# VHH binders against Fibroin light chain (FIBL), part 25

Target 1, 244 residues: Fibroin light chain (FIBL), of Bombyx mori (Silk moth) (p21828)
Amino acid sequence: SVTINQYSDNEIPRDIDDGKASSVISRAWDYVDDTDKSIAILNVQEILKDMASQGDYASQASAVAQTAGIIAHLSAGIPGDACAAANVINSYTDGVRSGNFAGFRQSLGPFFGHVGQNLNLINQLVINPGQLRYSVGPALGCAGGGRIYDFEAAWDAILASSDSSFLNEEYCIVKRLYNSRNSQSNNIAAYITAHLLPPVAQVFHQSAGSITDLLRGVGNGNDATGLVANAQRYIAQAASQVHV
Key: E = the ipSAE of ESMFold2; O = the ipSAE of OpenDDE; V2 = 0.75 times the mean of E and O plus 0.25 times the DockQ between their complexes.

## First folded at step 16 (VHH; framework vhh_nb_b201)

Design u6 (from f5 with S53T A60E; at its last look DockQ between E and O 0.03; V2 from the best seeds 0.00; counts 0 for: pae O 8.9 > 2, placed apart)
Fold by OpenDDE, look of step 16:
Structure u6 (fold): chain B 244 residues (1-244), chain A 122 residues (1-122)
Amino acid sequence: as target 1 above (244 residues)
Amino acid sequence: QVQLQESGGGLVQAGGSLRLSCAASGFTFSSNTMGWYRQAPGKEREFVALIYTGGDTYYEDSVKGRFTISRDNAKNTVYLQMNSLKPEDTAVYYCAKWPNTQSEYGSAFDYWGQGTQVTVSS
């Protein structure tokens, strides 16, 4: 037999910020309504919490960075596109195949620019959630909305770069998101994939502390405008040091 | 020690222009990304622009097309040319040094000066 218990969001106590990455992630997710989360998103959330609970910094950093990216995309009422993510993914896979990463290098600017912009959306969850309800995500207007890219080649590279079991789990879930008929899900898949590209992952690894601070601030219900600026700074600096 | 000194602020009318300067010392200027932040009254400090060591630039959306960041490595100076100024640009502008070592990443590590006041009247 299966027992289903339903609770109001107001009846579920929030996790305490105990300074751990897992707690920070958990509290940040509280700002995304559960009714807006698909089963796939819930699965990703659990995977990231598990990653954040690991002892190694790489797992924690990846979990925090992905969480920020996902929450940012879930914050807008109307999904935009994933053009910047698609471009960085395709240009990377082309680089891997051809040995020429010039296109990839060129795609980094727009991608991390959008990443920086999306951090503002996370902060808006606290300071102006009403506006987000009617907000439209960023859109570049590329073909297919950036939801079609070399998915398998990208994840081959991702999975080859790490022996983390969590990436295998993410692959399965992100593939479902990629193949879904929901634009928001497609966007999430694109950005998760982009975040996990080895050079991109390194950028977020270097910026994980500032992203954690941002998520912590948001989780605590504070205006995180200054933290957004700080994270933007670190991400931009790290991005400038990408070598491929 | 890292030292940054901003200058060039002042009072201007809407639509006017200002050029900010930041004199840097205490670190290898040419090896560091530099940029600008600003803080308006009652608001948190926000990112404005940065310039990488290679000369590439990045701007926040609100200043794109109006502001231009540049640098002179021989003078250890970063500049912010502000055109088409608006009242909402009123703020204290801070010059900032980006982190350039592994240990500086991932933490609240900000190097900036005392700031220079920019006031744009309507």
Scores: ipSAE 0.013, ipTM 0.261, lowest interface PAE 8.9, mean pLDDT 87
Fold by ESMFold2, look of step 16:
Structure u6 (fold): chain B 244 residues (1-244), chain A 122 residues (1-122)
Amino acid sequence: as target 1 above (244 residues)
Amino acid sequence: QVQLQESGGGLVQAGGSLRLSCAASGFTFSSNTMGWYRQAPGKEREFVALIYTGGDTYYEDSVKGRFTISRDNAKNTVYLQMNSLKPEDTAVYYCAKWPNTQSEYGSAFDYWGQGTQVTVSS
């Protein structure tokens, strides 16, 4: 009896197939106390739960990926920075303006390195819940701590990529996070914005099944070390196929 | 305290190979994404490669197919095998650890090694 957990872009976990990703992400959100969330973050949480309750794969995949990223960031006791996310955002928007995406391609490594490390932190919610509050969030160090990027140009590209009413609502809330004087809110705005850039969103679209399995494992209180590794594998494979 | 010690750099002719090593201590190596960056003279530091805790890898486009990152969790060591070297690969190469250790944020994070020089001649 050997259990093989293999995923491809055609293998969809039952939770997503049934439109039940909202239950999976709701259980994962329960690991983060509401006292650690600003009003804007609570509003994003509600949008993502609504998005995850839709029957289409794309809405559920986006909600799952964003939830994982936000929860991992909130789990650190000392806020990190958003320099990898800001660099991806600025390099992408520079690429859109110039037609040269070499900078964007170079920005992806540090960003996916932070995404993968954030997945390790999500598993720590189960293994060391009390000790995670003293960890430092992912940081690279840069001027402004990741606040300096072209927010409006990025969201122009995001909103042009889809007719989804959820993205329009999300834009308004993420803009409040972006304009906040709270560094944790600013970081979350940058990470959400980076995750939703069209070529980045495609990586998470292809990885959503493995991220859903990870969140379900964590939500059930299981040591998800193998599920983290599996999600990292799908992200690395999808990221290697990024084209602009 | 996180400590990263790079070695294996040197002078090599174009088309040659080098293997870099990074000995790590002061953190749980097996729970950490590891990577390599490089900084050419007069340029900003740039990403080269990363390796996840489960062993999966991601590469910057210009090195894909020529460089291989690997890790040995028993030795707390990350490697970068560099083949088909080009003059544009000339740089100081830095081992990197992604952060997930406790540290006071008011202090600068030091997740980089001291670097090892790689020089690729024409």
Scores: ipSAE 0.477, ipTM 0.770, lowest interface PAE 2.9, mean pLDDT 80
ESMFold2 (binder alone), look of step 16: mean pLDDT 81; pTM 0.819

## First folded at step 17 (VHH; framework vhh_nb_b201)

Design v1 (from u5 with D56Y; at its last look DockQ between E and O 0.07; V2 from the best seeds 0.00; counts 0 for: pae E 13.4 > 2, grease 25.1 > 24.2, placed apart)
Fold by OpenDDE, look of step 17:
Structure v1 (fold): chain B 244 residues (1-244), chain A 120 residues (1-120)
Amino acid sequence: as target 1 above (244 residues)
Amino acid sequence: QVQLQESGGGLVQAGGSLRLSCAASGFTFSSNTMGWYRQAPGKEREFVALIYSGGYTYYADSVKGRFTISRDNAKNTVYLQMNSLKPEDTAVYYCAKWPNSEYGSAFDYWGQGTQVTVSS
């Protein structure tokens, strides 16, 4: 028999009194060094805060999910690449064009593996920030480091899937990130774009509550290991429900 | 350094079962997403399954309901229970570690692989 070791509920840190998504996001961003924030990233941060301040859950969920992904990526002192994000984007756009989403479905595993791993990184921002500051981000060895993908086609699909005015604004900012000469910015563009793909966005929509709890825990400055596990639970569950 | 060592592969008849193991070392196992890939002759490497640090799992559609991934953090080992095997499951199976920036570098790692052959 194999023993599966899961985190205990006792490892869940205390929550802050303020449960608002916008404040949770704001506090989470405090763990990202300001010197690592380009103007474009700061704009993204502000857009996400505004998005989180909206009354609809979809906007809040999207903002929270993006925030988690971005801060996880930014946790590394030296940026890595965004291969998993690029692959899920390209395979999705190929699916849209061809009607065959087999490649997209196959790309979800690697991508959500990174998503789950990023949740651990978020927690490490609290419990081991010094080591992360000088760490190197993920390197997967794909072409262009995952910074070259079908950007316009992806965002056509993204914008077609929602009437949110924030997406239009976000498109402009993310496009700047995409076209920048900064690899970290390029990576962030890929991550945001991947997060917003309609099937992927649905996964994060279903997982947003647990991600919010995680970010809240991080905002409290407590070890959020239990919350990471919980978020992973919902992501895994939601990802398993993707049908394309 | 990161090391992954797969074992448990072999020849099995269609409908049979195998259990793969992957012994991991060189990193904090309990804090990492682990998984399995496979590569059949003439095909690209494909994702099979993953298990998060929290113990929750995700599977490729092709193996869902037949394969079970699990982990033992005390033993730094990840497993892949393969049931109802099909000839199309024939491949070299690779244990995988997702990139982790926590310890100064982040790469995907996999072992040398273990051959799984399913005969008709």
Scores: ipSAE 0.873, ipTM 0.935, lowest interface PAE 0.5, mean pLDDT 88
Fold by ESMFold2, look of step 17:
Structure v1 (fold): chain B 244 residues (1-244), chain A 120 residues (1-120)
Amino acid sequence: as target 1 above (244 residues)
Amino acid sequence: QVQLQESGGGLVQAGGSLRLSCAASGFTFSSNTMGWYRQAPGKEREFVALIYSGGYTYYADSVKGRFTISRDNAKNTVYLQMNSLKPEDTAVYYCAKWPNSEYGSAFDYWGQGTQVTVSS
């Protein structure tokens, strides 16, 4: 017998159309209070909307995955740290320098586990927003809280892997977030950077359909508990297939 | 030098339970995230569970609801309680210290492992 996931008939990530992905992203952002969005975050939101409406499938998948990560981060009253993101960034860039990716492979579980926990928080925007303000996001508790990583080496790899003009603009904005004195900005910079590392981006590329379903559920005001579980499942499946 | 020493493996019937332990030394255990991996014959190591320094936990889908990770910071020990075991859980189980975000990811260490065999 075979285990059946009852939340979706589709075990494989769905194709993302450009108009549909953009409207899903826009609806999900409506749940984040504008007072939680700095000018830099609003600029990232604009770039991601453009990717979702005008980009190819890879750009649309990237926009959906980044949006989910940012909304999840902004939805907790007390943000977690960026240590899982910083660790995957440093492990990857160390691997690029040395040719040894064992540390990177080991960093993937905690990072995607962290992402999965953040997806739980995105559903709380709908079902319990009053209590969500006092929730605490996931934290590893490393030195520096996730500020210590090789930002430029990571972005060298990101930009070398893609011809997307969106990434050039995104680099400039994310660098501003990285250099900010605001811890929320720093965390978002680390998460965006980690999401865009080439092997990590492939996981979100394959999971984008399930993430889009989650964003649609949240954007429509629906309890998305089943959609969170489904997105976590597709992310875990894609992550198990990462090769470097 | 980081050292991790697993124990508690063995042969168990399907539906049974085992509790794995991992004694740790050579780092500040209470401020570090700990995890469990497993490796079945002829397969790559796969993630099983982690526990953050703050007590939050995360599990692979294949073990969620059946396995529980916990830690005792006074004893520098992490545990994996495995319930409702299935033949597919048969593997060598490794305790792991998660990488520090600083340069030098070569400090990622796991022990020699403990064999878990689940018979039907």
Scores: ipSAE 0.005, ipTM 0.159, lowest interface PAE 13.4, mean pLDDT 75
ESMFold2 (binder alone), look of step 17: mean pLDDT 83; pTM 0.841

Design v2 (from u5 with D56Y Y103Q; at its last look DockQ between E and O 0.72; V2 from the best seeds 0.75)
Fold by ESMFold2, look of step 17:
Structure v2 (fold): chain B 244 residues (1-244), chain A 120 residues (1-120)
Amino acid sequence: as target 1 above (244 residues)
Amino acid sequence: QVQLQESGGGLVQAGGSLRLSCAASGFTFSSNTMGWYRQAPGKEREFVALIYSGGYTYYADSVKGRFTISRDNAKNTVYLQMNSLKPEDTAVYYCAKWPNSEQGSAFDYWGQGTQVTVSS
């Protein structure tokens, strides 16, 4: 088991449902060429747009965080790897099995380093709209490329933490990505899974408003440098409050 | 070619302070996440601190409140101010650029390291 820092009533995050989260996500996805979207990736896009259309903050926060976590990776011309995601997933599931979360706590720094660097890559969609497509996605060169991790244990924990019907459907979609022979699909499965781990999801629950602003800026073609910094601020603050 | 060069290590009494520096070149420093790892004898490298391109920071539990990471984008330099040092902080400290393997690879995303020794 894990312990998540609970918000007091005076610390409840602002509602990000301004009636526009779904359109923000849709516009951000326009940076991903339709010819680069497999059927499985189209299913991910659709379920995230549906979650963003819900009236509750948690669904919207989850949708924007997952979109931000994968959009720059999908926009790169050559997929990277999922090593940062796989490490946090395995460290978390090891902690669940053993009752010792020291490894998971240590994995958070490197993982949030990659999250924050990914936000810098999202800004490149504005600054260099055509050039990112000829780049290689983030790659660490770890053993196995991050394709194999404790997928079922991670999703047991994810599903146990929420009653959302979207998570049950998403599990099925992500499982197909995980089992795919395609490395891009495997990477997307790992990134989504890592973002949904209960302690990690709480970080994104708190930073989702700033991530929405970043995706809106990118979707509108605006220079997003200040929006990246603001999203990084909220992520750093929320990550510092994770207690396991 | 990415280069990271650490400096500022040395021998310090417990309770003392040191300031580490990392000079960076070969990439757009101002748009990259930077940080520090350390490796004690017989142990794996462990995360110490990071600083985002926007200047916001995140720390390992073991150093929070004692260490401060900062950056100077004009000088392409990352700093680690280490206060209230303990013998357990004794390690080789490595500057890091994201992405990195956290396992300590031979890639150019790591510095050569600087030794910090904290005597009791």
Scores: ipSAE 0.705, ipTM 0.863, lowest interface PAE 1.2, mean pLDDT 82
Fold by OpenDDE, look of step 19:
Structure v2 (fold): chain B 244 residues (1-244), chain A 120 residues (1-120)
Amino acid sequence: as target 1 above (244 residues)
Amino acid sequence: QVQLQESGGGLVQAGGSLRLSCAASGFTFSSNTMGWYRQAPGKEREFVALIYSGGYTYYADSVKGRFTISRDNAKNTVYLQMNSLKPEDTAVYYCAKWPNSEQGSAFDYWGQGTQVTVSS
């Protein structure tokens, strides 16, 4: 079983940025070139904006956290792979089937290392967008590039963990991304799927405030180095509270 | 070209301490997540610890409370202080750079590793 240290209900903010999460997301997306984005990726953007417009903190947090990760993945002109995400997904589904989450636990470090590194990439969108746009995305060189994993089993677990209608819509779009012949789309599918795994989702839930601050800073065109550090702080702290 | 050079490994008795160092070059060190992995004989390589560019850390459960990862950006060096060492900590320890989108730094990079042996 997976145990996550949760904040009490009284400690959870009611709202992100006083209900402006959607605006923060929108401004952040302005730094991403939309010219070559797939329709499915654009659909994901819309879903996340809608999700961020909801009145509950959980939806807002999920939307903001997903947005940050997706923007990071889209920042490079040449896609990398999704090995860290795929490993987290497969090890989680194996854990669900076997009851042994040792593999999943070991996969979290590499994955959250990737997450923290991606926050730096987001900041680079402001500092040096030209260099980032024509760069090659991060890659581990695993078999299949991390684009083949236990997709259905993962989403069964994801959908079972929440009654949010947005997850159903997101499932449909992410499935299209997963089945596409486009590496960028496949990578995004893997990342979203990994992001939404229940233990991982809780980490981002706890870190959503700092991620929002980062996206806000980027949206304003400011060097967000300090905000990156702060987001990394909360992610590391939240990740350390996951017990599987 | 990315280069990672580990040092500080050796033989130590159970309960003892070691401090590993990793000298890095060929990339912007201060903006990169760094970490340590280890591989014991007959086992797969496993994650040990990471440190973000902001200096915040995350540890595997097996080493939490005993190991401390740190970094010195002025020296482009990442460290692993290992205390209360156990025989099961015996492994080759590898310094790791997480992949990024910098030109020429798209992949995870590993050093050659340094042997750590903990005797009973």
Scores: ipSAE 0.888, ipTM 0.944, lowest interface PAE 0.5, mean pLDDT 89
ESMFold2 (binder alone), look of step 17: mean pLDDT 82; pTM 0.830
OpenDDE, look of step 17: ipSAE 0.871; ipTM 0.934
ESMFold2, look of step 19: ipSAE 0.646; ipTM 0.855
ESMFold2 (binder alone), look of step 19: mean pLDDT 82; pTM 0.834

Design v3 (from u5 with S53T D56E; at its last look DockQ between E and O 0.37; V2 from the best seeds 0.00; counts 0 for: pae E 3.1 > 2)
Fold by ESMFold2, look of step 17:
Structure v3 (fold): chain B 244 residues (1-244), chain A 120 residues (1-120)
Amino acid sequence: as target 1 above (244 residues)
Amino acid sequence: QVQLQESGGGLVQAGGSLRLSCAASGFTFSSNTMGWYRQAPGKEREFVALIYTGGETYYADSVKGRFTISRDNAKNTVYLQMNSLKPEDTAVYYCAKWPNSEYGSAFDYWGQGTQVTVSS
């Protein structure tokens, strides 16, 4: 019963508007010190803020979802890995090549488990800020730490799925992160790439309102436990409707 | 130290039901996404179900409608209710804590597993 015709570009997020999403994103980024951001990460931050202020609903939803994921990756004092992202990317690109998406469908559970756990981490910025410096970021463990995936095949699919000018600019920025020798940059590249895979992007498009609420709660200094649970609910419901 | 201990496996007839339990310790259970995987002989481990900290669930297509994951934060326990069992459900079932590893890791978040055998 899950089909592509349940996808809606015009679906109204409960709390996204063209001015509020940009402000919410900007405040959420304040939790990451500028001295901890590479130039390429700063460029990602800028493109996402532009998408949130100047883009259509789909661009704003994408910017919100990517921001949440990136902030989760940057919030722990000890970087995690990108293995969940790399697994879903490789499973998807293998599916595109072969026409068989069974591996991709099997990769979604572990990936969305990882995403949901990252949302728990975002709330820690408010309730346990001092403890995050000594925490370990999300890690699944794999050979290469998630640096080994078919970046170009993934981006071919991403760019073919949309005519957004923001995606072309984002590709160039993310490619610099992908080619970096810095593990944090590599993790962010894999995470962004995984979130933009067309079936995955649909999940976050449908969940964007709840993710915006979460980022707003965190940005305002509020304990966001209920907002995390709500975002996880929307993600689980949307993910259950994925069909490839 | 993270510990996950599965129980409740066994032999059951096709069409029957079984309830698995996983007792957890060594971490803040109520702050962690939990789930179940399974592995049949000669196959890779496959995702079965997850439950988020707030109680929302997500299932693999192969078990949707037949299996129900639940959690009891007071007992640090996650459950898998398995109904309408089929021979293809035969596997070792593993409890999992997110983040988890499918390749091996310095952070092993799997239980030891419990065998489920569904006879035809």
Scores: ipSAE 0.397, ipTM 0.745, lowest interface PAE 3.1, mean pLDDT 80
Fold by OpenDDE, look of step 17:
Structure v3 (fold): chain B 244 residues (1-244), chain A 120 residues (1-120)
Amino acid sequence: as target 1 above (244 residues)
Amino acid sequence: QVQLQESGGGLVQAGGSLRLSCAASGFTFSSNTMGWYRQAPGKEREFVALIYTGGETYYADSVKGRFTISRDNAKNTVYLQMNSLKPEDTAVYYCAKWPNSEYGSAFDYWGQGTQVTVSS
């Protein structure tokens, strides 16, 4: 027999937040230790908060989704590689150049596997923060640890896909992260870049509501296990609909 | 120690079916996204399917509609039901575990693999 995880209603945190995206992500960021935030990360945080404060859903969705990913990333203590992110980025830019997105499509599975898995880390910030602090990310030994990729081409595509002024600001900050000699910063740069690739961004746009709920639950200090599952569902569904 | 052990592979005719199993140990199975990869001769390892901790699934385009990934947390086992098999599905199939880490690594552990051969 096959058993799927089922979550009871008791595992769904109560919503005591005002429901605003900016407030939700702000509260979520409070669970990240300030000592783990570089100046660049703090700048990213501020950009995302501002983005979340915009009136359009696309900006809010992007801000929420990025926030979730970055928080999850930062929660893991010592960084590992960024191979999946780099692969998604490189395969996408190759697709743009060649017109063949087969490689990009193949890269999505591994990437979204991480996206879904890391949502659990967000929840662990609430229910078991002590264990996360000393966790070490795996190093699988891809080229450059996944920190070297077609950065400019990726961001050309990203910036071409949206008129948001925030992306320009984010580009500058992410470029600093990319060029830094800090592996965590590099990894975050890779993540953000991958996150903002147009097809990937659409997946997060479609799943932003569930991610928001997750962040809200975490912000409220409740066990959000059920919300993680819900977000995973929407991510999986959206990812399955990617067309390139 | 994390261990993944695949089983259920074999020789099957085109259009046939196989069910792979992966027994996992050494970690909290229910807290980990699990999946399957495969590697054909002379080709790179490619993603096949994953199943989240919540039970939701995602498939590679090449296997969508034909393969079904599932899990039994009580048995610490992930499965891959393969239907409508094609010769191009011939490969060594690997069970995979997604790490609790940054968005970089495709997987942190995989098994020794099980051979699947589909004859025309």
Scores: ipSAE 0.490, ipTM 0.774, lowest interface PAE 1.1, mean pLDDT 87
ESMFold2 (binder alone), look of step 17: mean pLDDT 83; pTM 0.843

